VH-VL binders against RNA polymerase II C-terminal domain phosphatase-like 3 (CPL3). Designs and how they scored, part 3

Target 1, 181 residues: RNA polymerase II C-terminal domain phosphatase-like 3 (CPL3), of Arabidopsis thaliana (Mouse-ear cress) (q8ll04r923to1103)
Amino acid sequence: FASQKLSLVLDIDHTLLNSAKFNEVESRHEEILRKKEEQDREKPYRHLFRFLHMGMWTKLRPGIWNFLEKASKLYELHLYTMGNKLYATEMAKLLDPKGVLFNGRVISKGDDGDPLDGDERVPKSKDLEGVMGMESSVVIIDDSVRVWPQHKMNLIAVERYLYFPCSRRQFGLLGPSLLEL
Below, E stands for the ipSAE of ESMFold2; O stands for the ipSAE of OpenDDE; V2 stands for 0.75 times the mean of E and O plus 0.25 times the DockQ between their complexes.

## First folded at step 1 (VH-VL)

Design a21 (framework fv_pritumumab; at its last look DockQ between E and O 0.16; V2 from the best seeds 0.00; counts 0 for: pae E 15.1 > 2, placed apart)
Fold by OpenDDE, look of step 2:
Order: C-alpha cells, then sequence, then structure tokens
Structure a21 (fold): chain C 181 residues (1-181), chain A 128 residues (1-128), chain B 107 residues (1-107)
C-alpha cells in the first residue's frame, strides 16, 4: 500500500507571494519595478512578474521554488486562498506551470479580488472542507492565524511576506518596503 | 533567422469563420508570448489578441471578444487565430507578432512585453 | 481603455530634416511605449521600446523620449529610407492600443 502523503495547505497572499494592483503602485516605484522585473526575466527562476491581464504585480517569496519542490515530495500540496477564483487559478499556474504540484487542488473563497488579511478587516474564516477528510493529516501554512479558527492546531503560522509598499500600508506598517530596499 | 509567416487569409462572407496560422522559426517559440495585430486597408494598427508562451493565458480586444480565439501549438511552433462570426469591419491584414518578454515559470506575458518581430501578414476579406 | 493620440497625422519633410512625432496617452503609461515604422505593403518594424530604448539595428537618427502621458519620437536627420508611417503603441495595460499613425512624406 503506497503510504498516503500528508496534505499541506498553503495560503497564497502574504504567504507564498505578494501581489499589488497597478493602481496600488506609486509612479515613483513603477520604473524600479520595471527594471527589477527585466532583470528577473534573465534569472533561471523568476520571482517578479507584471501581469497585464490581471493588472497587477506579483512578487514570489524568496526560496519559494525550492520550498515547493521539497514540499511536493513529502506532501500533497493544496492552495487555499480567500481571493477570487481567477486570481487563485493564475497564481496556481504561476507556481505550478506544469500542473504537477497542485493538480487542481486550489480552493478560492472570494469573489472580490485579492484576499484581505489585514487586521483592520474581519477576515472570512477558512476550513478544511473539501481539502481532506482527516484533519489529523493536514498541515496548514498561512500568515493569518485568525482565518483558521477551527484548525489552529494544524496551522504553522509564518511571517507575512510584504514586498510592495501598499501591502505594508495595508497592515499599518511603517518604514520602507522590500521594494524600496 | 527569426521569422514569422502568416497564412490562412481568405475571402469570406459575413458570419463566416476562418482560422489563421502563424508559423514561427528561428527562436524558442514557447518562450515567447505572441500577439495578433490587424490593419484594415488604408488604416492604422489595431491589437487583436495575445497569448502567453504556455498558452494558458489569453487576452482579446473588445471588438473581437467572444468571436475570436487565439491559441498556439508549441510543438509545431504555430500560432492560431480562430475567427468566428466574421464581420465586414474585420477585414484587414492580420499580422502575428512576437513579444520580447521572457516567459519562464509563468502563464502570462510580463508587463514588459514588446513586439519586436512581425510577420508580413495575411489578408482577411469579409464581404457579401 | 487607454487612448493614444498621435500627432501629426502626416507631415512633409526633406532629407536631412529633423522630424518630431508626438504621442499622448489618455492616462499614465509610465514608459511602456513602443514606436514602430511601417512602409507600404510591409510589416511593421520595431524602433523604440520602453519609450526611449532603441531596438537592435535601429539607426541612431531615431530616438524616443517621454514618460507618463507625453511621448516623442525624433528623427534627428531624416534619411531617404525613413519615409514611412510611424505608430506609437502602449503596452501598459490591455487592451494594447496604437496611435493613429504619422505618415512622413517627402517634401
Amino acid sequence: as target 1 above (181 residues)
Amino acid sequence: EVQLLESGGDLVQPGGSLRLSCAASGFTFSSYAMSWVRQAPGKGLEWVSAISGSGGSTNYADSVKGRFTISRDNSQNTLYLQMNSLRVEDTAVYICARDTGSYEYTDWPSGYTYMDVWGQGTLVTVSS
Amino acid sequence: DIQMTQSPSSLSASVGDRVTITCRASQGISNYLAWFQQKPGKAPKSLIYAASSLQSKVPTQFSGSGSGTDFTLTISSLQPEDFATYYCQQYNSYPLTFGGGTKVEIK
């Protein structure tokens, strides 16, 4: 009997990556992003993207490719986001261009764009319905603990990945963003 | 040598359908997003549609949305444009173009996509 | 949609002349602007990208400038082979949009 892999549920925003709408990016940062993205295109593994079809910039967390590769060997990977289906689908494609990591195991709960994980807004709750039948076999990685009220024991809280200034502002953080550094 | 060669242009009646092809050579086709641009006789250029390198993402001008479908076969180095419900105003030379934005580990062209290579185009005439 | 207003629609010039073509975007497009040259019966040729970057093998008489909403293509000294129609195009966001074109004719 092939041992069943544990399930790893991964949040998208502020966990695996950070996205910002074009209109959320200040003009003064646009050129910087453009140059960085151009440089990133020359790298074997890209981390910065400008998606015209979604009107947004996306920055992947450093080390994400290595993480996903290693995790996929140990876990059945799932994406779980409060974002809309389109966004989730696109991010899944971005993170898994060959479709081998998630294989359609993508859950999206929102219809209104990017998930809001800020402290100022009451986030909707997540649950493992549709992910796995046995909670004991699930590990969750998310930057937001509050969205998993029923599955706190399964949750590994990670530091938020905030690359864009607007994302820092969303969480009330002062100082320069990673983009500005 | 990098080259794009369009084909499939023809005379069709309104409401008809036509599929255009663009054969690419001289570069790694799957690494580039591609676009279709059209030019009506004596008129300017109009963007029609774009597709990512993998083919997973597409975009369309409002004027053709729901009627045209862009696709690609990377194994054949070929870009396609399926045109349905053709209208007289669709009459144009249809040109395929390569976007210079690198396509790696993404399902959509980067925002820094520049059409650096153009085909000669193929004429589509829609007339009763 | 971002509208690109190109001016003039046509101009007459002589070899050696300085030619300036302008393109205005209806909203800010940063430097995501390209310029193309098209000769009759031929495919467009890429000249400038990123508003001011010359495409490979483009003659040095061509230059681009601008950012935000106002852009300019300049031909410092018009050559015989430069008589053509020129187009600006924004690629800041979809739908991609072109200017109306500027036909540079021989005086």
Scores: ipSAE 0.006, ipTM 0.544, lowest interface PAE 11.5, mean pLDDT 88
Fold by ESMFold2-Fast, scan of step 1:
Structure a21 (fold): chain C 181 residues (1-181), chain A 128 residues (1-128), chain B 107 residues (1-107)
Amino acid sequence: as target 1 above (181 residues)
Amino acid sequence: EVQLLESGGDLVQPGGSLRLSCAASGFTFSSYAMSWVRQAPGKGLEWVSAISGSGGSTNYADSVKGRFTISRDNSQNTLYLQMNSLRVEDTAVYICARDTGSYEYTDWPSGYTYMDVWGQGTLVTVSS
Amino acid sequence: DIQMTQSPSSLSASVGDRVTITCRASQGISNYLAWFQQKPGKAPKSLIYAASSLQSKVPTQFSGSGSGTDFTLTISSLQPEDFATYYCQQYNSYPLTFGGGTKVEIK
């Protein structure tokens, strides 16, 4: 029996990207975002998107395209989010336009609340149900340790990616956002 | 040549149902989000509904939400609008339109998204 | 919902005239505004997007300006084929909303 390829489980929010609802962005910052998005639209590797249908801005983490290309050669990639299915599906398409990186390996909690709605309810924890293979063959990349109570030994905690001012405020942080720098 | 051709408009009684079709040609239909817009006789334009390129996501105007269903068949290059519980105020020419923008990374357009190609419309009359 | 108000609702002009049509949004929409032309019995035709960017093959007598809440469509020298109804549309957020239209009629 051939052993399964190592699995890499990737958190979406604050790990691969940062999003902000239109109503969370101040007018002065919206103008800056519009100009940056117009400039970014002409680049071969895009990082800033305005989603009219979802009412939100999304900024991809620097280096994401190179990271996903290299990681896909070594790991079976999975996306994992506490967001709803619609959000997870759209972000999966954004990160994998050709449909070759994740191959439908997208886990969403669906009805656990949408973090972008400013939901103050305690979100449900994550687990590896739905990920095939031996637990010892799984690596997790996430910005939050607390959502993985049973799999802390598999977790690589990364610095959370906070681009938008509202995201910094959400985590109680002082000082300017990456957008303002 | 890029074309959109609507059909299915008819005279219907209040409370009735009707399904509209929009046949697309001259472009890769599955790569574009599509919208339905309506225009009541002698009045202006009103956006009704939109659907993503794959058909996985939809949006509706409050006036039609719960009564109308937008869908698409990418294998046949056809957009649909299923209209239920029709009201006199739904009387209008229904026009399908293609949303522009960048589809390289998303199922919906990113960047500037406006309707760049429009059909001729199909008339729906709701009266007793 | 974002309300779009156009002024005037109608105007009469002669060939060669400069025509201006205004559009006002009930809240800031940056430059997410498009202008459309509709001739009687025909589908709308896209003229301008991003408040000021002309669509391919749109004649140079058409120009758009403005940002935030106040926008203007200008026809610098009205041609016979320009007699039509003009609509503005915001695409800042759903639901998409249109102005009431401005009918440009021959004197």
Scores: ipSAE 0.440, ipTM 0.765, lowest interface PAE 2.6, mean pLDDT 84
Fold by ESMFold2, look of step 2:
Structure a21 (fold): chain C 181 residues (1-181), chain A 128 residues (1-128), chain B 107 residues (1-107)
Amino acid sequence: as target 1 above (181 residues)
Amino acid sequence: EVQLLESGGDLVQPGGSLRLSCAASGFTFSSYAMSWVRQAPGKGLEWVSAISGSGGSTNYADSVKGRFTISRDNSQNTLYLQMNSLRVEDTAVYICARDTGSYEYTDWPSGYTYMDVWGQGTLVTVSS
Amino acid sequence: DIQMTQSPSSLSASVGDRVTITCRASQGISNYLAWFQQKPGKAPKSLIYAASSLQSKVPTQFSGSGSGTDFTLTISSLQPEDFATYYCQQYNSYPLTFGGGTKVEIK
């Protein structure tokens, strides 16, 4: 009816943020990251986090806080990640500390999945059928087109956010990462 | 300057009660899980209790479960430990500690924290 | 509960010595192991987290190693300010548990 908003489905990794495991970060970069994180803690809007319980560094894409604030006024926000439930929950809390943006609208691996050669446990693509209802009422933002075979007309593809050197290497890219700049 | 200052330690009789406070400053208090650790005179360290940044999750050592209650007031930047049914073996210096956290306003899962900043401690003596 | 067995309980050493302290967990804790230093009458200070990562402002003579159940703190060249008691602590699961401590005394 009159209060209905369009749904905005947001990918997490390489779209809103970039994460790297501790053992994927070289010692020289870990020293830099610790200094940057200490300085970042004292800012009202943080962008760099160290998660000891997950053994991970996480860097938010620049402009994320302003984007989420504005998008929440226009859209009903949903997170959809190929990560597990622990990761998805932690990233949702990171992006929405007061719990007012997503309100439990977080989809992780194991919520839905397509069959894989004799193994239905590993999802190969993302799918909104049966989860959100009407496809035409949704906008999707993701860095990866191939994970959305059934929703290509709803997808806005964005440039991958690659902060950590290991993430650039993962995608076969040359040159320095954003951390190194 | 990150500071933790404990208070409320006293001499009490067995079976008595006491409430400890830890005043925090120099950091965003609600972004960090907090712990109480105790050290009996001349002995090693013993973890007592932890509480998440929001206060929504608590954990206790078996030796104090049901007798001690950890709590926090994020508006006053203060951590508390309510100690009831005190025993002679509870005699120790009680030290508050900031657990590791790089995520503001997020509760820490159980078993994923270590202490990176420590207070000076407050002495609790339980003696008849 | 995960029991942490630390050895030795004490040792005597001279300035410049290499000191090795071990810590053994009763079950696997991955690399969720921290090391602390405590001087008499002082609060503990964090040295190492994640078994081998140095905390900020910790001198490079300190190093940590190990994974699973067996962990080591090494002081490569003991300095006068390094005479203290050292504790390991697992943070893999609650309850958090410490080793018994290793007192490093001046010879």
Scores: ipSAE 0.000, ipTM 0.474, lowest interface PAE 15.1, mean pLDDT 81
ESMFold2 (binder alone), look of step 2: mean pLDDT 89; pTM 0.902

Design b01 (framework fv_pritumumab; at its last look DockQ between E and O 0.46; V2 from the best seeds 0.00; counts 0 for: pae E 7.2 > 2)
Fold by ESMFold2, look of step 2:
Structure b01 (fold): chain C 181 residues (1-181), chain A 124 residues (1-124), chain B 107 residues (1-107)
Amino acid sequence: as target 1 above (181 residues)
Amino acid sequence: EVQLLESGGDLVQPGGSLRLSCAASGFTFSSYAMSWVRQAPGKGLEWVSAISGSGGSTNYADSVKGRFTISRDNSQNTLYLQMNSLRVEDTAVYICARDSTYEYWDSSGYFDYWGQGTLVTVSS
Amino acid sequence: DIQMTQSPSSLSASVGDRVTITCRASQGISNYLAWFQQKPGKAPKSLIYAASSLQSKVPTQFSGSGSGTDFTLTISSLQPEDFATYYCQQYNSYPLTFGGGTKVEIK
């Protein structure tokens, strides 16, 4: 006799947000970003951040704050990223500044200072076996199907969020990015 | 009223060590990134090191990397600079500076409040 | 690293003069530039951030302009208390770097 929420496993990059390093942003776009960030910081729920310590811009997907609030009522929320622990920790703080949504349920690849970070021996795919209980009790939201060789029946694939021009080019797409629109 | 009070500056020989402290008051210390900036006698300002509000991220000038360690104790509202392997060229007034941040988990990189500084002299 | 070149290194002026100080970055820094004032034996005081935004309680004779690589600090009518050394500082990326300073002296 126990009350349990279903688990919702959320990918970070291109699913909930899009990040670009300072050196990946052209000067013409950096000026646009600066003005947008100044306007955005006056809103109660921010969507555009400049992280000097990490050397990157981060843009949250539209509707993210409402989504997280509503999803937290229905699911136990988990973050799962192929990024390292430092990145995962910072993005979790960004998405959950009060610490009430994820409560340490953040899965990353590698540890800070781990000599295996960036090593080809680290898995190139995501897997819930050994990390979570039964896969049939979870829902997964991710922009990439190929990183889930298992758990495809639990996966809801979403449109990749590509805000920055460099991210659009990373995936070989022509035309303007969302920043440029 | 924001107040930053540095201490721990002293006369030391080359190769020696010192630890500087900066006592902060009048604001929520853990919400702000902090930096150390130094000024050699008769010279301009040189940024030394920065630490995020949480203490999770640190950055150093090349001239001090590997010799200096910035840290903070948010429960005591105190910023520290551990200086090892001191050189004559490290002689300066060391000044504590508060980053003009918008949230506790990051920094802006420019400073809105400065301490008076503490003098470190390295000579044989 | 982003080098900040400040000019002139010193100048002499009279009360009431319009003074301009320039700061040039070795690469584009958008508007991530601050200006500070320092009087002898005292801590620096923040004047301007974001190239042109005045800090609170900074007198209106101070203004900043520029973006990209070229920036100016203007004192529209120099007051007796404005004789000091002025520094620019970029915060586009680490390491944070300062200009060499401009000493404004009474003629």
Scores: ipSAE 0.052, ipTM 0.663, lowest interface PAE 7.2, mean pLDDT 84
Fold by ESMFold2-Fast, scan of step 1:
Structure b01 (fold): chain C 181 residues (1-181), chain A 124 residues (1-124), chain B 107 residues (1-107)
Amino acid sequence: as target 1 above (181 residues)
Amino acid sequence: EVQLLESGGDLVQPGGSLRLSCAASGFTFSSYAMSWVRQAPGKGLEWVSAISGSGGSTNYADSVKGRFTISRDNSQNTLYLQMNSLRVEDTAVYICARDSTYEYWDSSGYFDYWGQGTLVTVSS
Amino acid sequence: DIQMTQSPSSLSASVGDRVTITCRASQGISNYLAWFQQKPGKAPKSLIYAASSLQSKVPTQFSGSGSGTDFTLTISSLQPEDFATYYCQQYNSYPLTFGGGTKVEIK
């Protein structure tokens, strides 16, 4: 008698969190972020981080901590990003500091370097290579259908999480960002 | 109490290589980003390189990029600096410094504890 | 790279004097500035972080102020043990950069 747990593959950027490089943040917004980060640092569940080494700000999606706790009981969790290995590794540690949620199940398709400096001229795609088990036993959560050309039937597309003004501009959106609210 | 002890400084000829070590004690080493800072004789401080607590992120000054490699062994509580293609202008006391961070994936960027340093002399 | 300029390069003072050292960044660094003290032949000692926050066990004669590009370290009443070289450091972004240092000498 065999039973197996379903795999849940989670996209990082615009799904679990939103990041912005220091040089993409205007001075007025940087001052706001600094004050918000100082306040957030004292909370039991932290959501706003300034990563000096990577040169970026990162804002976690609201409800992420409760979601990961509940999902880990029902699914075998995987992180998947088109970002480089450095970015993937640091985000995995941020989301799972005890090393018990993902257990090394982290897939990155980018090269070392600037984690947010991807070449948009080259179409990017993801596949389930490296995920143990049958494709039919995998659920994917991602904000982009375009990156899963071979596995669209396994995909639950979520609303993009765009916190920073530069991220909204990247997707051609008007109006204030969540940071400004 | 926090202690940082550097070793490995020596006299070396231009073009040579040298590896420095910094032995850390009195704190959870893997939770802190670490840096190497150097000071040439009679000169000021110059930041050389930094590594995150996990070892996943590194940064280098342009003057040493491509020649120096920072690394750490969290199981041995030791920080390293591998120096290749040494130049006369690399002559300095090399000091390891603990970044004032509480998280192993990043740093605050300012230093709360410093070692005594180890002298590297690159002769002409 | 962010350039840090300290002024003066050196000064002479007497015990009890008020000493002011300035540091200017080539671009805005908010409050991501630290001050260090170094005595001859010794490792640097951290004094101030976040432009104005005093490190633990640092004497109250030391204070820092400023934001953006202009910063000041003040020693309100110079003590014998305060004769040293002082450095500012920005930690807004990599590469981390230090000021050239200010040597405070006995008059």
Scores: ipSAE 0.299, ipTM 0.727, lowest interface PAE 3.5, mean pLDDT 84
Fold by OpenDDE, look of step 2:
Parts: structure tokens; C-alpha cells; sequence
Structure b01 (fold): chain C 181 residues (1-181), chain A 124 residues (1-124), chain B 107 residues (1-107)
């Protein structure tokens, strides 16, 4: 009997990565981002992306590639986002360019109006209805505990990854952003 | 040395179809987004289409949207442009260009290397 | 769409001359602007990216400046091999758009 892998459910925004719309990025940060992105292109593993077709910047959490590689060996990986389907699909492609990690195991709950996850201040709920397997075999990684009211015992809460100034502002945080550091 | 070599240009009638190819060498093809740019005789440059390194994302100019399809075979280091419903105004030298801004997912539109182009003539 | 207005469409100059080509975007494009050189029957060559960054192996007589909507390509001292057509191109947003080109001819 082949042992079934446990399921690992991964939130996208503020967990694995941080995205910001072009219009959410101040002019004073554009050059910084451009230079950083240029430098990032020279690295074996990229973490900063500018997506013209989506009109946004995306920054991956440090260590994400190593994490996903290791996790994929132990878990069946799932993406779960409150963003719309398009965003989820694109992020999945970004995180899994060969399609071997998630293989379509992507759940999106948002409407088509906003490519990013909604306001985190408004409680939204997630569930494991679309996740295969027994609940007891599911581990959830998310920056938001509130969105998992029925699955708190499965949840590993992680610190929010906020790279862009606008994301810090979204959560009412003062001080410089990671972009500015 | 980076090389881009276009082929497939021909004379076709309006409404006809043609597929262009761009053979790439000298670099890891899948790590770069690619674009097609065209130039009508005696005219300037016009962006036509772009595709990400993985092929998962594509963009088109409005002038060719719905008629042209950009694709790639990374195993063959080849970029393609399927052109359907060709019009007289599509007559141009079609040039493939490497986009150096993003390797797998998107293209940002900065071209660091260009091919020589292949001539497509649409005429009755 | 972002329109790129390039000026002049053509100019005559001599070897050693300072040449200036301008490009104006219909809206702000930050510094997402590139300059290309094209000679007849040849592949375009990248000169400048990010408005002012010199592409590798491009001669130092070439320089770019500008941000937002107004950009300039400067050839400080025109060389014999610099007679060509030059294009600006924005990559701020799709669709990618080019200027109309500037032909630099021998005076």
C-alpha cells in the first residue's frame, strides 16, 4: 500500500508572497523596485516580479523555493486564496512553473473584480471542502487565523509577509517596509 | 553567442495563414520571455505579441488579437507565430526578440537581442 | 494605449557632432523606456534600457535620460557607424509601443 501523503494547504497572499498593484506603488519606490528586480533577474532563484498583464508587483517570501521543494516531498500541496481565479492561477504558475507541485490543486474564493485578496480586515472564511483527504490529515499554513474558524486545529499561523509599503498600510503598520530597508 | 533566426516568411493572399518560426540558440531558451515585433516596409517597429518563458502567459497587440497566436517549444528552442486571417496591412518583416526582464512567467517588454527577421507579404 | 512621439523624424549630422533625439510618452511611464538602433537590413540593437542604463557592449557615446513622459537619447560624438535609425520603446504597460523612429543621416 502506497502511503498517502498528508495535505498541506497554503495561503498565498501575505503568506507565501506579497503583491501590490502598480498604482499602489509610489513613484519614489519605482526606481528601487526596478533596480531590485533587475538584480533579481541575475539570481538563480527569483523572488521579485513585475507582471504587466496583471498590473502588479509580486515579491516572494524569502526561502520559498526551498520550502516548496522540501514540502512537496512530504505533502500534497494545495493553494488556497481569497483572491480571484485569475490571480490564483497566475500565482500558481509563478510558484510552480512546471506544474509539478500543485497540479491544479488551487482554490480561489474571490470574485473576478479584484485580482488580489480582499481586505483582510473583513472576516472571510475558508474551509477544506475542496481539499481531498481526511481533515485529520490536513495541515494549513496561513497568516490569518480568523479565516479558518472550523479548522483551527489544523492551522499553523505564520507571520504576515509584507514587502510593499501599501501592504503595511493595509494592516495599519507604521515604519519602513521591507522594500525600503 | 545569442542567436535568433526567423523563418517561414512567404507571400500569401489575404485571408491566408502562415506560421513563423524563430530558432534560438546560445542561451537557455525557457528562461526568457520572447516577443514578435514587425516592421512594415519603410515603416517603424510595431510590437505584435509576447510569451513568457514557460509559455503560460501571452499578450497581443489589438491589431492581431484573435488572429495571431504566439507559442513556443522549449524542448526545441523555438518560438512560433501562427498567423491566421492575414491582411494586407500585416505585410512586414517579422522579428523575434528576447525579453530579458522575466524568465518564466511574464514579459516586461525590454528586448536585449533581436533576430534579422523574416518577410511576410500579404497581397492579392 | 501609450503613444510614443519621437522627434525629429530625421536629422543630418556629421561625424563628431552631438546628436539629441527626444521621445515623449502620452502618459507617465516611469523609466520603463528603451532605445534601439537599427541599420538597413540588420537586426535592431538594444542601446539603452530603463531610460538611462547602457546595454552591455554599447559604446559610451550613447546615453539616455528622462523619466515620466520626456526622454532623450544623446550621442555625444557621432561616429561613422552610428548612422542609423533609432527607436524609443515603452514597456510600462501593454501594449508595448514604439516611437516613430529617427533616421540619422550623413550631412
Amino acid sequence: as target 1 above (181 residues)
Amino acid sequence: EVQLLESGGDLVQPGGSLRLSCAASGFTFSSYAMSWVRQAPGKGLEWVSAISGSGGSTNYADSVKGRFTISRDNSQNTLYLQMNSLRVEDTAVYICARDSTYEYWDSSGYFDYWGQGTLVTVSS
Amino acid sequence: DIQMTQSPSSLSASVGDRVTITCRASQGISNYLAWFQQKPGKAPKSLIYAASSLQSKVPTQFSGSGSGTDFTLTISSLQPEDFATYYCQQYNSYPLTFGGGTKVEIK
Scores: ipSAE 0.020, ipTM 0.599, lowest interface PAE 6.7, mean pLDDT 89
ESMFold2 (binder alone), look of step 2: mean pLDDT 91; pTM 0.913

Design b02 (framework fv_pritumumab)
Fold by ESMFold2-Fast, scan of step 1:
Structure b02 (fold): chain C 181 residues (1-181), chain A 122 residues (1-122), chain B 107 residues (1-107)
Amino acid sequence: as target 1 above (181 residues)
Amino acid sequence: EVQLLESGGDLVQPGGSLRLSCAASGFTFSDYAMSWVRQAPGKGLEWVSAISGSGDYTNYADSVKGRFTISRDNSQNTLYLQMNSLRVEDTAVYICAKGEYYDSSGYTWDYWGQGTLVTVSS
Amino acid sequence: DIQMTQSPSSLSASVGDRVTITCRASQDISNYLAWFQQKPGKAPKSLIYAASSLQSKVPTQFSGSGSGTDFTLTISSLQPEDFATYYCQQYDSYPYTFGGGTKVEIK
């Protein structure tokens, strides 16, 4: 009946994926990651990436490919990050290599080149400027309530996805990382 | 105008401790990340530590990790560096620096204090 | 860690000269490079961010260029107040690292 899809705004870091700079990864984990990445290349849908030009590892959340396929049928998908434009653009290409999911709907608010937690950046708030449609027609998925001070009623908070040991330590987790399991 | 004033530098024996302070004025302190940078006599600049505006995120140079702790008191507009297990090679002028975020070009420093001298000697 | 190699370590120049200082990163840092000026006994002064953007109130004789791994600071016409030590700094990843510095001395 409706001619327009509802909008779904997706946070990148700790929602759809987790990234770690090369210099934050211990040597023993670097060896494990290289072997896992080689094995991952043989799979139909990849989850682990090593980006030489950005100096980082990126691990996609389990179930992400199925989630994006189903969500794209019901919603107009948007990516939103506090990370910089280069990072946002690369992650958008990674998640949508054929350009059919996001169609350029990528919002980045970061001023620096480091998208990782532990950055010295002053935290900025997110807003829905640049998203077409009524605010009542928007659903947001993010791991942080704090960055959406005006849109808490539209927000579905998800558990942070933390794969790399350095990311887990930054959030005070004492158990083994998903990498160590 | 922006002002950063360091204090707490002193002569200390190896293995000792010192706490440095940086009093900030002229800007909304809690909105900006802060860093400590040091310079040994006659040597170049070395980044030591940084802290986010909220105080929730900190980073350290490997040479000081586990020995130094950066912190801030946003109600008093003051940045701190707690220095433990001091070594002769920690002898330097310690300088407070204010961060600034420029567009997509990232974070670097726009204002610096004059520094406070820490000498570690027997 | 990202190594920043700065060249030359020192140079001698006269007022009015064009001065060029280079900085090389051990890996791609895009444009996340800053330049600082330090005069003897003084704190550093921020000159350039994003490889080529001038800080507020910095004189126009200063310019920066480069991206990726190779960067240059140029002083188009050296003034008496420009005799100082210059440092490059990468802010792409932690730990933040500085070049070794270039001392610009009177010839």
Scores: ipSAE 0.000, ipTM 0.449, lowest interface PAE 17.9, mean pLDDT 81

